VHH binders against Peroxidase 8 (PER8). Designs and how they scored, part 4

Target 1, 290 residues: Peroxidase 8 (PER8), of Arabidopsis thaliana (Mouse-ear cress) (q9lnl0)
Amino acid sequence: QLRHGFYEGTCPPAESIVGRVVFNHWDRNRTVTAALLRMQFHDCVVKGCDASLLIDPTTERPSEKSVGRNAGVRGFEIIDEAKKELELVCPKTVSCADIVTIATRDSIALAGGPKFKVRTGRRDGLRSNPSDVKLLGPTVSVATSIKAFKSIGFNVSTMVALIGGGHTVGVAHCSLFQDRIKDPKMDSKLRAKLKKSCRGPNDPSVFMDQNTPFRVDNEIYRQMIQQRAILRIDDNLIRDGSTRSIVSDFAYNNKLFKESFAEAMQKMGEIGVLTGDSGEIRTNCRAFNN

## First folded at step 1 (VHH)

Design m2 (framework vhh_7mjh_2)
Fold by ESMFold2-Fast, scan of step 1:
Structure m2 (fold): chain B 290 residues (1-290), chain A 118 residues (1-118)
Amino acid sequence: as target 1 above (290 residues)
Amino acid sequence: EVQLVESGGGLVQPGGSLRLSCAASGFTFDDYAMSWVRQAPGKGLEWIGRIYYSGSTSYNPSLKSLVTISRDNSKNTLYLQMNSLRAEDTATYYCAKDFWSGEYFDYWGQGTTVTVSS
């Protein structure tokens, strides 16, 4: 059972250690928040928040990391560093799944997003199969997104908070938004800028939020209203009647966005969790114990 | 429009000290690490050091004992304090905005020239 203060008796410094490690990495690289948000989303929507994403492939066994959709996931060394420190003071106590959840929460706060509490007590999964990976792409329709989020228990408002909120920080590679560059509905000045930025080799990246690329705030929704959304999935939210009013509400009320995003992230972090005697407490987040 | 404007350069005697400033505008200064880079006449660019939002710093090991980087986030200003200046410190000094923590820079100032001579 997940609860607040799960580690109060077994590892009192657990959250402080994770927070310090995350701060040190974030201080050096503001993109850490985007990296950890992507990591938690990709972990939680695939068989639950069980740190299955963290497992390295071996010669005999591919893992979720083997899937192209996960090629851009990064920040594993941050989780490793926190785990290494936690194992020194509290051996075999704090799960990798809890470290991911705490680290993501703290990185959101560091980036100016909401501060919120998370429940802990997750245990680590015993599977990491490429065939389990089912993720939404950058061009999907609102109807497809609604069906996908509904299947994991999320309503339309929560979906808008998660899709937009997850994109308020981070980058998109040019190959993911060629349809937007060709779209005359995209802001013409931004479209011209992106055509220049995407001209080079090696699939360049651009910030998804053009104004506050390192802040978890409502600016991404304001960009949607201004026809400046980089990804089709974000642009679709302002075009569709089911989501347009929610986008407007978030665009004009940062407090409402932050409260909604915090609640959405709390719910996201509790999808399909393993507790009690299920799963394990890994010693190394990148490998099963035995 | 992103703008970085360096100031404080000029002629200084060997062994002297100098403080350079960089005024930043057009972006959220607090969200970015900032770097100082210099270029001596006829030489390549030499990275001096970086300062993160928190005030934590990282320096070129060759220059660490000679310089101090600081920032005032309330004034959107970056500083470079240089001590014990030598003739080989003669260079154009640039303020640069990190794109991601020192992997590359997306904006540079126009530079300010420091000449160390007797």
Scores: ipSAE 0.000, ipTM 0.284, lowest interface PAE 13.0, mean pLDDT 88

Design m3 (framework vhh_7mjh_2)
Fold by ESMFold2-Fast, scan of step 1:
Structure m3 (fold): chain B 290 residues (1-290), chain A 119 residues (1-119)
Amino acid sequence: as target 1 above (290 residues)
Amino acid sequence: EVQLVESGGGLVQPGGSLRLSCAASGFTVSDYYMSWVRQAPGKGLEWIGRIDTSGSTSYNPSLKSLVTISRDNSKNTLYLQMNSLRAEDTATYYCARDEYSSGWYFDYWGQGTTVTVSS
């Protein structure tokens, strides 16, 4: 079972090593927080937080990385560096799944988001199949999102914290929000700006949070209220009666958002985890031990 | 305003001992996990250890027999006792405020105090 201080007896510097590696990458590139948030979301909602996303495909066996939805996932080298250091100090002890969870938690704090404890003791999965990848798209309705999140144990408030909180940092490619550019309900100045930005070739990207794109804060919810949400899935949260009041609560209370997002991230990091004797402790996060 | 001020560094001979102090203001040290971190010239940061809100300590396994972290709640001060110092212990030592859940996320650092181990 997952617990706080899981590595205190077996690898006391585990979380400090991960945090230092994350800080060094984040110090050079503020987009690391967006990268790690996306990595953990894509890992945890597909067969649980078991680091199955990290497995490289081979010529004979595709992996979750082979799916188009995962083509934009990045930051694998950060996990690799932390794992390499941990294997030198504490061989065969710290799972890749725990490294992803700790790294994401620390990157949120670095970007001004909440500081929170995570339980550890995850083990790495033995499977990474493209057919297992089922992720919500940028245009889904609130009803669809509620059903999806409820199926994995999340209530409506937690869903709003995760969807919005996950989009406080990072970018979206223009191909993912053409429906918003054509929506007369979008803020007219922003719509005009996006029409210009999206005229270029090679599917340009824009920040999902137009005001504080490198900070994990409640600004994304304020953008939703101002009809400035980039993705339909975010805009739907302010327009739907079941989520509107929650968006407003977060938009006007950053402390409440941070506390809710911290709890949501803790719960997300515990989806479908392998513990005890299940799975393995990989020596290379990108490959199964055998 | 949160501040951390380290003191106690200096020149020490191999095999010697030093006690570093970290005076905190603007917050209560017993409410946070507090860490000691060092950086040798031309090297990366190395975590030494931490003390949690209950007073329990956790150390880098490479250093645990050589260092002791403690605090005095009445003085709002953190300490690092170092024994059997070697040339490789030459570094700038930092006191940092770190919540257990933040790992390496140190939201406040001291300015550092330099320890030089030489004959």
Scores: ipSAE 0.000, ipTM 0.195, lowest interface PAE 15.9, mean pLDDT 87

Design m4 (framework vhh_7mjh_2)
Fold by ESMFold2-Fast, scan of step 1:
Structure m4 (fold): chain B 290 residues (1-290), chain A 119 residues (1-119)
Amino acid sequence: as target 1 above (290 residues)
Amino acid sequence: EVQLVESGGGLVQPGGSLRLSCAASGFTFSEYWMSWVRQAPGKGLEWIGRIYSGGDTSYNPSLKSLVTISRDNSKNTLYLQMNSLRAEDTATYYCARVDEYGDYGFDYWGQGTTVTVSS
């Protein structure tokens, strides 16, 4: 089972090594937080937080990386660097799944988000199948989102914290929000700006949070209230009666958002985890053990 | 009430060294990122660097070889060590608390301390 201080006796520097590697990458590139948030979400909602997402495809077998929805996932080299250092000091001890969880937590704090502890003791999965990848799209209804999140043990408040919180940093490609550009309910000045940015055939990207694109804060919920949400899935949260009050609560109170997001991220990092003697401790996060 | 009080400024000869201090009170100092910023007469603000709650630092690349930021959480004090001072380092130096958003936002500033580099 997962515990605080799981590596205290077996690899005391585990979390500090991961934190230093993450800091060094984030210091060079502020978009690391967005990359690691996306990585953890895409890993945890597919067969649990077992690092199945990290597996590279081979000539004989595709992996979750082969699915189009995962084509934009990045930051694998950060996980690799942390794993390489950990294998040097603590061979065959720290799972790739724990590295992803610790790295994501530390990247959130670096971007001004909440600081929180995570439990560790995850083991790495033995499968990575394209057919297992089922992710919510950018246009789904609140009812669809509630059903999906409930199926993995999340209530409505936690769902709003994760959907909005995950979009406080990062970008969306123009092809994912054409329905919003055509929506007269979108802020007219922003809509005009997006029409200009998206006129080319190169599928350019825009920041999902138009005001604080590199900070994990409640600004995304304020943008929702101002009819400035980029993705339909975010705009739907302010328009639906079941989520509207939660959006307003977060928009009005950054402290409440940060506390809720921290709890949501802790819970997400514990979905469907493998512990004890299940799974393995990979030597290379991108490949199953021999 | 949050307070940040800088000290250690004054007249320094070219090539000299100087250490500035910032005494913090009214909050849990060890939990916050801290930054140093300077403003030369008639110029805009220039970011010097920051120190994270755990002690790691990030610097303005143009100043990295000339300055060192450190902190003593037991004394609630932030430091800026400056070496090889030149006339162009003449400025008012500010201690700032990085806001809860983390990057480039400051919610509290000190009053500033003036450093004059002159022969």
Scores: ipSAE 0.000, ipTM 0.126, lowest interface PAE 16.7, mean pLDDT 87

Design m5 (framework vhh_7mjh_2)
Fold by ESMFold2-Fast, scan of step 1:
Structure m5 (fold): chain B 290 residues (1-290), chain A 120 residues (1-120)
Amino acid sequence: as target 1 above (290 residues)
Amino acid sequence: EVQLVESGGGLVQPGGSLRLSCAASGFTFSSYDMSWVRQAPGKGLEWIGRIYDSGSTSYNPSLKSLVTISRDNSKNTLYLQMNSLRAEDTATYYCARDSEYYDSSGFDYWGQGTTVTVSS
């Protein structure tokens, strides 16, 4: 039972506190939006939006952070700062899972994306197991993507909004797209630029959206149409008959993209949530209560 | 239970070639991207390359000319062909199952590893 205004009676400043913390971090570092989008997606598609991703591993127990796929997840200090301030004002009231959802929502708006409301009332999970982590690869076929997203309740249009919308900000490491650099269908000038950028040591990264890397907008879909998609999973969306028209619709209409992305983010934030008396309200987002 | 079992390791002379195999079970092998990762004694993990469910491949740029990854979905088997082996290639080689949206690092399951020693 997630609802709007869940904290109105118990912690009235909850969302404004989270928003201020997020703004302060984003104002100093525009990559915060990409970081929080990745954090929420990686949390929500693994046993639901229960903040299981935030749990630190210990010497005796690994956590979802122990999976190499989560090694690049960052922004935990933003969630910690919001939680610390919320605990001073409203002890043991606001879940870490709600903080992640609110923070991600606010970071999208700061980056020029849609402004939207989220329902709250999530509780924090009591489990964080490496074996539960299952995420799509950067080169999967459209058929594989449709099957994976359908298994968690999303239709094709929502999938295209999430894949593209999630990639309109952020970076990809060069080892992820060597197949694209060798693909003659990729824009030749971009391909040459990426070959040079990727010559460095330690697996350099490049922006997935080459034109507006810090803005949540429809530019990534325009780049897909221009054969400039960095990742195979993005390029596949414009080439496949089941998704091509949706990519074109978003590329043509930023308002439609923003509305679709907002709806997709609302749905994602509600996957497998714990409510009522399930789970707990952590005091420290990185550790289970006692 | 997901299982990955590597084979084909051993002692190889410098300049030699070797092909490693990985037998997968407990999941739909054809639906997953697969990686090879190695670890030299006393060092961290080094990603070698990936083969996608489509059959396309992506390699660590520093190893690209030396390795080829392939798969046989009918046999649930992943392969790593290595040529022009050097002493620096001495490591335990792991077969790994990849499942990541947009990151090159890591894996959710790996085999027990097979040891390759390059020495004269």
Scores: ipSAE 0.000, ipTM 0.135, lowest interface PAE 15.5, mean pLDDT 86

Design m6 (framework vhh_7mjh_2)
Fold by ESMFold2-Fast, scan of step 1:
Structure m6 (fold): chain B 290 residues (1-290), chain A 120 residues (1-120)
Amino acid sequence: as target 1 above (290 residues)
Amino acid sequence: EVQLVESGGGLVQPGGSLRLSCAASGFDFSSYAMSWVRQAPGKGLEWIGRIYTSGETSYNPSLKSLVTISRDNSKNTLYLQMNSLRAEDTATYYCARGEDILTGYYFDYWGQGTTVTVSS
């Protein structure tokens, strides 16, 4: 089963090695937090947190990377670097799935988000199928989102923390929020700015959090209240009766948001995990063992 | 190899109707949300609407009464029905595959587009 300090006896430097690798990449590129957050979410909500997302396709076997929805997932080299160092010190000990979870946690803390402990002991999956990839889009209704998140064990509060928390960092392409630019209820100054930014060809992008685009904090919820949400789903969270009070609570209380986001991330990292003798410990995160 | 191929564009008179199609291949179509986006000459991109795997739809509020998006998973095809067309609807129409809500990363694949010209 998953536990805190799983590697204390078998690989004592495991978490410090991952943390150092993540810091080195994040220090050079603040978008690493957004990248790793996306990576963990795409891995965990597809057949559990088993590092199935990391598998490269082969001529005989397509993988989750073969679907276009995962074409934009990045940061694989960060996981590879951590794994390479861990294999030198502790051969065949630390799973790729645990590296993803630890790396994402550390990147959140680096970006000013909550610092929290994660349980470890995940093992890597033996399957990576394109047909297993099913994810929600940013224009879904709150009702559709609640139903989807409930199906994987999240209540409404953790869903609001996860969606908003994930949108505190990262970008949105203009084609996905034209409905917001055309909405007179959107903050008029921001709407004018976005209209200008989105005039160009090739679907330019903007930061989802206009004030603190590289910080994991409650600013996104404050922007929702001010009608400055970039994405329709984020705007819908403040307008819908099922989520409105939660958005207000987070907007008012950064500490509450951080605690709720930490809880949501801990829960997400434990979806469908393989432990004990299930799965394997890959030597290379991009390929199944022999 | 993911491919999206739009068809059905052309010249149409004001007040007319037109149905656009988007043929998808190279992926499990039934597992993805799909969108329509348009671009008028010399203007930016304008999102039209999206349809999810459930069949639920979401539209640009300014266009909702004029368009209907549907899908046929058995044919791997996405549709855009447009009614009461106006000169301002003249644009290149793109089919696009949508993206994840958590991180805000967006359309991973676009079609080449199909041109609709509404004669005034």
Scores: ipSAE 0.000, ipTM 0.202, lowest interface PAE 12.7, mean pLDDT 84

Design m7 (framework vhh_7mjh_2)
Fold by ESMFold2-Fast, scan of step 1:
Structure m7 (fold): chain B 290 residues (1-290), chain A 121 residues (1-121)
Amino acid sequence: as target 1 above (290 residues)
Amino acid sequence: EVQLVESGGGLVQPGGSLRLSCAASGFTFSDYYMSWVRQAPGKGLEWIGRISYSGSTSYNPSLKSLVTISRDNSKNTLYLQMNSLRAEDTATYYCARTDEYGSWYEAFDIWGQGTTVTVSS
């Protein structure tokens, strides 16, 4: 079972070690929060939060890293560094799955987002299969998104908190939002600015949150209201009747957004977890034990 | 009409080479990342690699040394060069319009019909 303080007796410095490693990486590169949010989401929605995403492919065995949706996932070296230090002080004790969850939580707080506690006691999965990776595209309808999030246990409000909260930090490459640049309903001044930014070679990127690109706050929802959402899926949230009021609530109440996002992240981190005697405690987060 | 049409598949001997093409129409090809994806009989989809609109490539680590992706924006055509083919490369090969950066969702929004490659002696 997951519980608060799972490592208090077996590895008392566990969360402190993870937090220090995350802080050191974040202090040098503010994009760490966006990287870890993406990592946790992609891990948790595929067969649960079991660190299956971290497994490197081999010549004989592809892994979840082998699929295109995961090509942009980064930050694996942060998890590796935390695991290496934890193995020195507490051998075979702290799971990679718990490290991902703790690291993501701490990176949110560093970026000005909510501070919250997580339960721990996850164990690492014994499977990482490309065919298990099922994710929706950025242009899907709100109705399709609602069905997909419902299938993994999330209501509409939690979905809006996760989609917007995850996009309050990070970048999108120009090729991902060409439909928005061509959309006359996008804020005309922003559309003109993006047309200029996207003229360059090598598919330049832009921040999804134009005002506070390194802070986990409600600014992304305010931008949705102003027709300034970069991605179609974000724009769809303000246009659809089932999500519009939730976007407005978050846009005008940062405290409500932070509380809802914290609850959403806690729930996401508990999807399909392995506990007790299931799975294993990897010694290397990128490889199964043997 | 947005359309992708793959060609160049067929029977090839182990150790051989093959070049696949993908013709794009109905959209501004030079605005998009493009990917190659394959599906072996009875298996799931496996991503091969991606190319940016300006030619920067990224590959599945398991396939990096065996494939090269290129594009010709003037011809609206994407290419996949495959070398040292093995029986396990037998699959239907698809091209797809895509971008995986900055999104938590699957970014393959347009697929071709596919072209089959059989590696057999």
Scores: ipSAE 0.000, ipTM 0.245, lowest interface PAE 11.4, mean pLDDT 86

Design m8 (framework vhh_7mjh_2)
Fold by ESMFold2-Fast, scan of step 1:
Parts: structure tokens; C-alpha cells; sequence
Structure m8 (fold): chain B 290 residues (1-290), chain A 122 residues (1-122)
């Protein structure tokens, strides 16, 4: 089972080592928080938080990295560095799945988000199959999002915390929000700015949170209320009756947002986990133990 | 009817070149990014690369690319140019329309073609 302090007896410095490695990378590059949030989301929603996403494809076996939606996932070197140090101190003890969860939690705190504890004791999966990766439609309505999040155990409130909270940091390529640029309901000054930023080659990116792009805070919900949401899915949250009041609550109460986001991230990190004798403890996060 | 139809596959000799086409219909082609994906016999899907709405491209960094992706919005057509083909490039090639992945705010795929088979053999 997952528990707080799982490694207290078997690897006492485990969380400190992960935290130091994450801090060193984040200190040099503030986008680390966005990278690790994306990594955990993509890992956890595919067969549970079992680090299946980390497996490199081989000549004999493709992996989840072989599908296009995972091409942009980054930060694997951070997990590798933490694992290398942990194997030196505590051989065959700390799972890659726990490292991803701890690293993501620490990166959120570094970016000004909530500080929270996570339970550990995850074991690494023995499968990484391209066919397990799901696809979505071009525009996700609130109703579609509610169904998708419900299928993995989340209620509407945690969904709003995860969608908005995940978009408080990071970028979106211009091709993902052309419908918003064409929408006269979008804040006119921002719309003009984005038309200029998105002109030209190479599908440029913009920050999803226009005001605090490196901070995990409630600003994204304030942007939604001000008609300044970059992505359609974010704009939909303020317009839909099922989510509007939750967006308003988060926009006017940063403490409530942080508490809700922490709870949502704790729950996200516990989806479909392997514990006990299931799975394995990889020695290399990118490869199965033979 | 939203549809993608690949063509241009067939038998090609090692070292040869081949250009695949993907004809799109039922949607505004120029508003979508497009990808090519392949599946070799007995293997899983391998993403090859994408072309954005701007016309710029990116390729899967896990694969050594000997390919070029291009598009002609006036013809609603996507292309994959392959050079220096080897036996290991034998696969069914699919074109796919990019969509939105709400978990990460990044792209995913929602429409796939039926595929066109490329066999590299002497």
C-alpha cells in the first residue's frame, strides 16, 4: 500500500535527493515545473502512475514514447539523475514512479504552488504499449471533460483544479488556439497581441498564463473571468454552468485553489498504482529489468 | 464526411525514393496540423513527424529521419517524401489529423487514414 514515509526505513534520504535534483534543474530553467506536470499527467492517465511513459522503445518493442502525443514530453534527464543518485545510496529501493510523483510535487512548490505531502510505495510497470495511449477530439467541451475525468475517478471540482492548475505554467502552440484568436469574445487587446505573436512560420508558442507564466497560482482563473483564456477548454470552464462557480471561487481565493490543486495532484499521483509485489523496481527508469 | 485517404504506397527497391500522399476531405484542412505514423509488420505504431498549420515541421527525435513532410493547402493534401529506403522501412503508413489533448494542452490525433503499404524489397 501507499503510505507517508514509505522510504523512512529503507532509504531515508530519498525525498531529499529528489528535491535537490529537481531544484538544481528548476533553478536553471523555470519551465521544469510545466515539463514535470505534463510528464505526470501523461503517465498517470495511461494504465496508472507506473512510470510506463519513461520506457524507451527498442528494436523489438515500441513504447508509449512511439506515439505522437508523447513526442513533446520532456524532463526525462531529471528523473534519470535522481534515479542514478538513489541507486548509489539505496540500490533497487526507490521506484521510478515514486520519483516522478515526488519530483512533480517539489517542482510545484518551487513555482510558488502548494506544498503538500505525497504517499509513496509505487512500483514500476512491466508494460509500455502504444495502443494504451488514448486520443481526444479537436475541441473538448466541458461535458466531454467531465466524462473523461469521471472515468478516472475525478469529480467536477478536481477537474477544474487540474485543468486550470496544469495550465498556470507552460505554453501552447498557436495552432492549438486559432479558434480563440478568431473569437470576438476574447479580450480585444490580448486577441490583437496573439494575432501578432502567431503570425509567421514555425507555429510559435505563447504562455497559457499571460501574467504569471512561471507561477502555480490562481491567476489563470482570473484570466478566464477576464476573457483572456488562451485555450478553448479553459474558456469553456467559465462559460459552462457546471464549472462557472468553481472557476469564480478559485479566481477570488488563491488559498482555496492551492488546497484544491494539492488534493487533486495527490489523487492524480495515486491513479492505478502498483504496490506490494506487483511490478518491479527498475534500476534504469528507461528500461525494464530484463 | 471527415476523411483521410493515403496513396502512393507499393513495392520499392532498397536505396530508392517514394512520395506518399494523403487527401483530406470534410474539414478545413489548413486549420489543422497533420502527422505521419507508420506500423511495421509485428511492431507497434511509430510516429514519423508532423507539419504545423504554419508549414513548419518537426520529426520524432527517437527516429533517424530520412523523410520530409510537406503540405499543399490548395489541394487539401499532405505529403511524405522518403529517400534512401531500407528493408526496415517496410510498413503501413498512416496520415493523422492533430487535435487537442486536454491533459497537457498539447496535440493528439483524432482522425486517421486507412493506411498505404510500402514494401522495400529487391
Amino acid sequence: as target 1 above (290 residues)
Amino acid sequence: EVQLVESGGGLVQPGGSLRLSCAASGFTFEDYGMSWVRQAPGKGLEWIGRIYTSGSTSYNPSLKSLVTISRDNSKNTLYLQMNSLRAEDTATYYCARESYDFWSGEDAFDIWGQGTTVTVSS
Scores: ipSAE 0.007, ipTM 0.253, lowest interface PAE 9.3, mean pLDDT 85

Design m9 (framework vhh_7mjh_2)
Fold by ESMFold2-Fast, scan of step 1:
Structure m9 (fold): chain B 290 residues (1-290), chain A 122 residues (1-122)
Amino acid sequence: as target 1 above (290 residues)
Amino acid sequence: EVQLVESGGGLVQPGGSLRLSCAASGFTVSSDYMSWVRQAPGKGLEWIGRIYYSGDTSYNPSLKSLVTISRDNSKNTLYLQMNSLRAEDTATYYCAKDLSEYSSSWYEFDYWGQGTTVTVSS
């Protein structure tokens, strides 16, 4: 069962080791927070937070990494480095799933987001199947998003905190928002800028938060109100009657956003977890123990 | 301004039970996590356990079945229930505001209390 301080008796330096590794990577590259947020979300909404996303495909079988929607997931080397250090001091003790959760929490704080505690005691999954990957696309309706989040136990307010909060940092490739570039309701100056940025053969990327792309803050919700949301899924939140007031609340109250996002991230990190004797403690986060 | 005051210690026979209290003033115990630690004569600090703002608890595995940490938010007070006391439980017991938010070091504390002494007669 998940609890606070799960490793305090079995691996006392566990969280400090993860935090140091994350800081060293983040200090060199501010995009680490966006990478780890995407990694944890894509792992947790597919068969639970069991590190199934980390499994490398082999010549004999594909993995969740083989799915096109996961092509942009990155930061695996950060998890590997933390795991390597943890195996030296505490062999076969700290799960890859817990490392992902701790690393994501610490990266949020580094980027100016909320500071919060997480429960640990996750064990690693024994499967990684492409067919299990069911993720929301960038153009889905609010009704579709509400149904999807409800199916994993999240209410509308938590959904708005996770969708927007997850997009306060990071980039979107131009192929994911062609419908927005064609939308006359998008801010005209931004639309013109994006048309220029998206010319070229290599599917360029743009920041999802145009003003504070490296900070976990409420600016993304302010961008939604200003008709400046890059992705349709974000723009839909300000246009739909069921979410519009929540977007406004977050846009004008950064403290409320941070509190809601912290609570949402804690809840997300606990979806479908394996504990006790279920699953395993991998020695290599990219491969099953056999 | 910030104070932690431990109480409830004393002399107890082997196999007995004691409940220690830690009254906080100048801050709210539910707004952070709190730990109990002890120091036996001539020995180092030993972490007993902590309670998080959520109410969840975490314990030193060597002490798990012998202790329970709880709090009463209305009284702004922490408790440590100890059962089946042994001579080796003789120590000064402290409550502390725990700063180990991004560290597994349970000895990273601020606002240590005065301590309360428990003596288990041999």
Scores: ipSAE 0.000, ipTM 0.149, lowest interface PAE 18.5, mean pLDDT 85

Design p1 (framework vhh_podentamig1)
Fold by ESMFold2-Fast, scan of step 1:
Structure p1 (fold): chain B 290 residues (1-290), chain A 117 residues (1-117)
Amino acid sequence: as target 1 above (290 residues)
Amino acid sequence: EVQLVESGGGLVQPGRSLTLSCAASGFTFSSYAYGWYRQAPGKQRELVAAISGGSTLYADSVKGRFTISRDNAKNSIYLQMNSLRPEDTALYYCARGDEYSYAMDYWGQGTQVTVSS
């Protein structure tokens, strides 16, 4: 079962090693927090937090990485570096799934978000199948989001914290928000700016948070209120009666947002986990042990 | 046109309770958010509590001690202040805001709350 201090007896430096690796990457590239948030979310909502997302496809076997929705997931080399050091110090002890969870937690704190503890003891999955990938798109309705999050045990408030909080850092490619550019309800100055930015080749990207793109803070909710949300899924949160007041609560109270987001991330990291004798402890996060 | 009138302030001993009221007139009450703010001598005005529809939020310094509520039928909002402390001494303002953003556009004149022995 998951518990605080799971590695205290078996690999005492586990969390400090992950933290140092994450800091070194983040110090050189502030987008690491966005990368790791996306990685953990995409892993956890597909068959649980079992590091199935990390498996590379082979000629004979596709993986979750083969799906177009996962084409933008990045930061695998950060997980690899932490795993390499952990295997030298504590062979066959720390799961890739725990490394993802610890790395994401530490990257949130580095970006000015909440500091919180996570339970560990996850084991790595034995399956990575493209057909298992069922992710919410950038245009889904609030009703669709509520149904999806309820199916994995989350209430509406936790859903708003996760959708908005996950978008407080990072970018969206222009192809994902053409519906917003055409929407007259979007802030007119921002619409004009985005129309110009999105005319270029190679599907340019824009920051989802226009004001604090490298900080995990409540600014994304303030942007929603100002009709400045980049993605439809975010804009829908301020327009729907079931979520509107929660968006306003977060927009006005950064401490409330941080506490809610920390709790939401702890719950997210515990979805469908494998513990005990289930799964395995991979020696290479990108490949099954055999 | 828009009018917000606070009442219920006064001098009270530490540990006691006060209820502040704010009566609104001149507009459609149910369409707005409302907040209670305070300003102590030599300090910036700060949010105490806010309400929009059925949702509430509180400053950390008052959470668990103060409760904001609204009565749409009476066009009024209230602030129930329990376990008052000397540091709660301030001029308390009622404010009307946008229902989605809490951007305040109208303010009452304020009511003095003094917590001392």
Scores: ipSAE 0.000, ipTM 0.101, lowest interface PAE 20.4, mean pLDDT 88

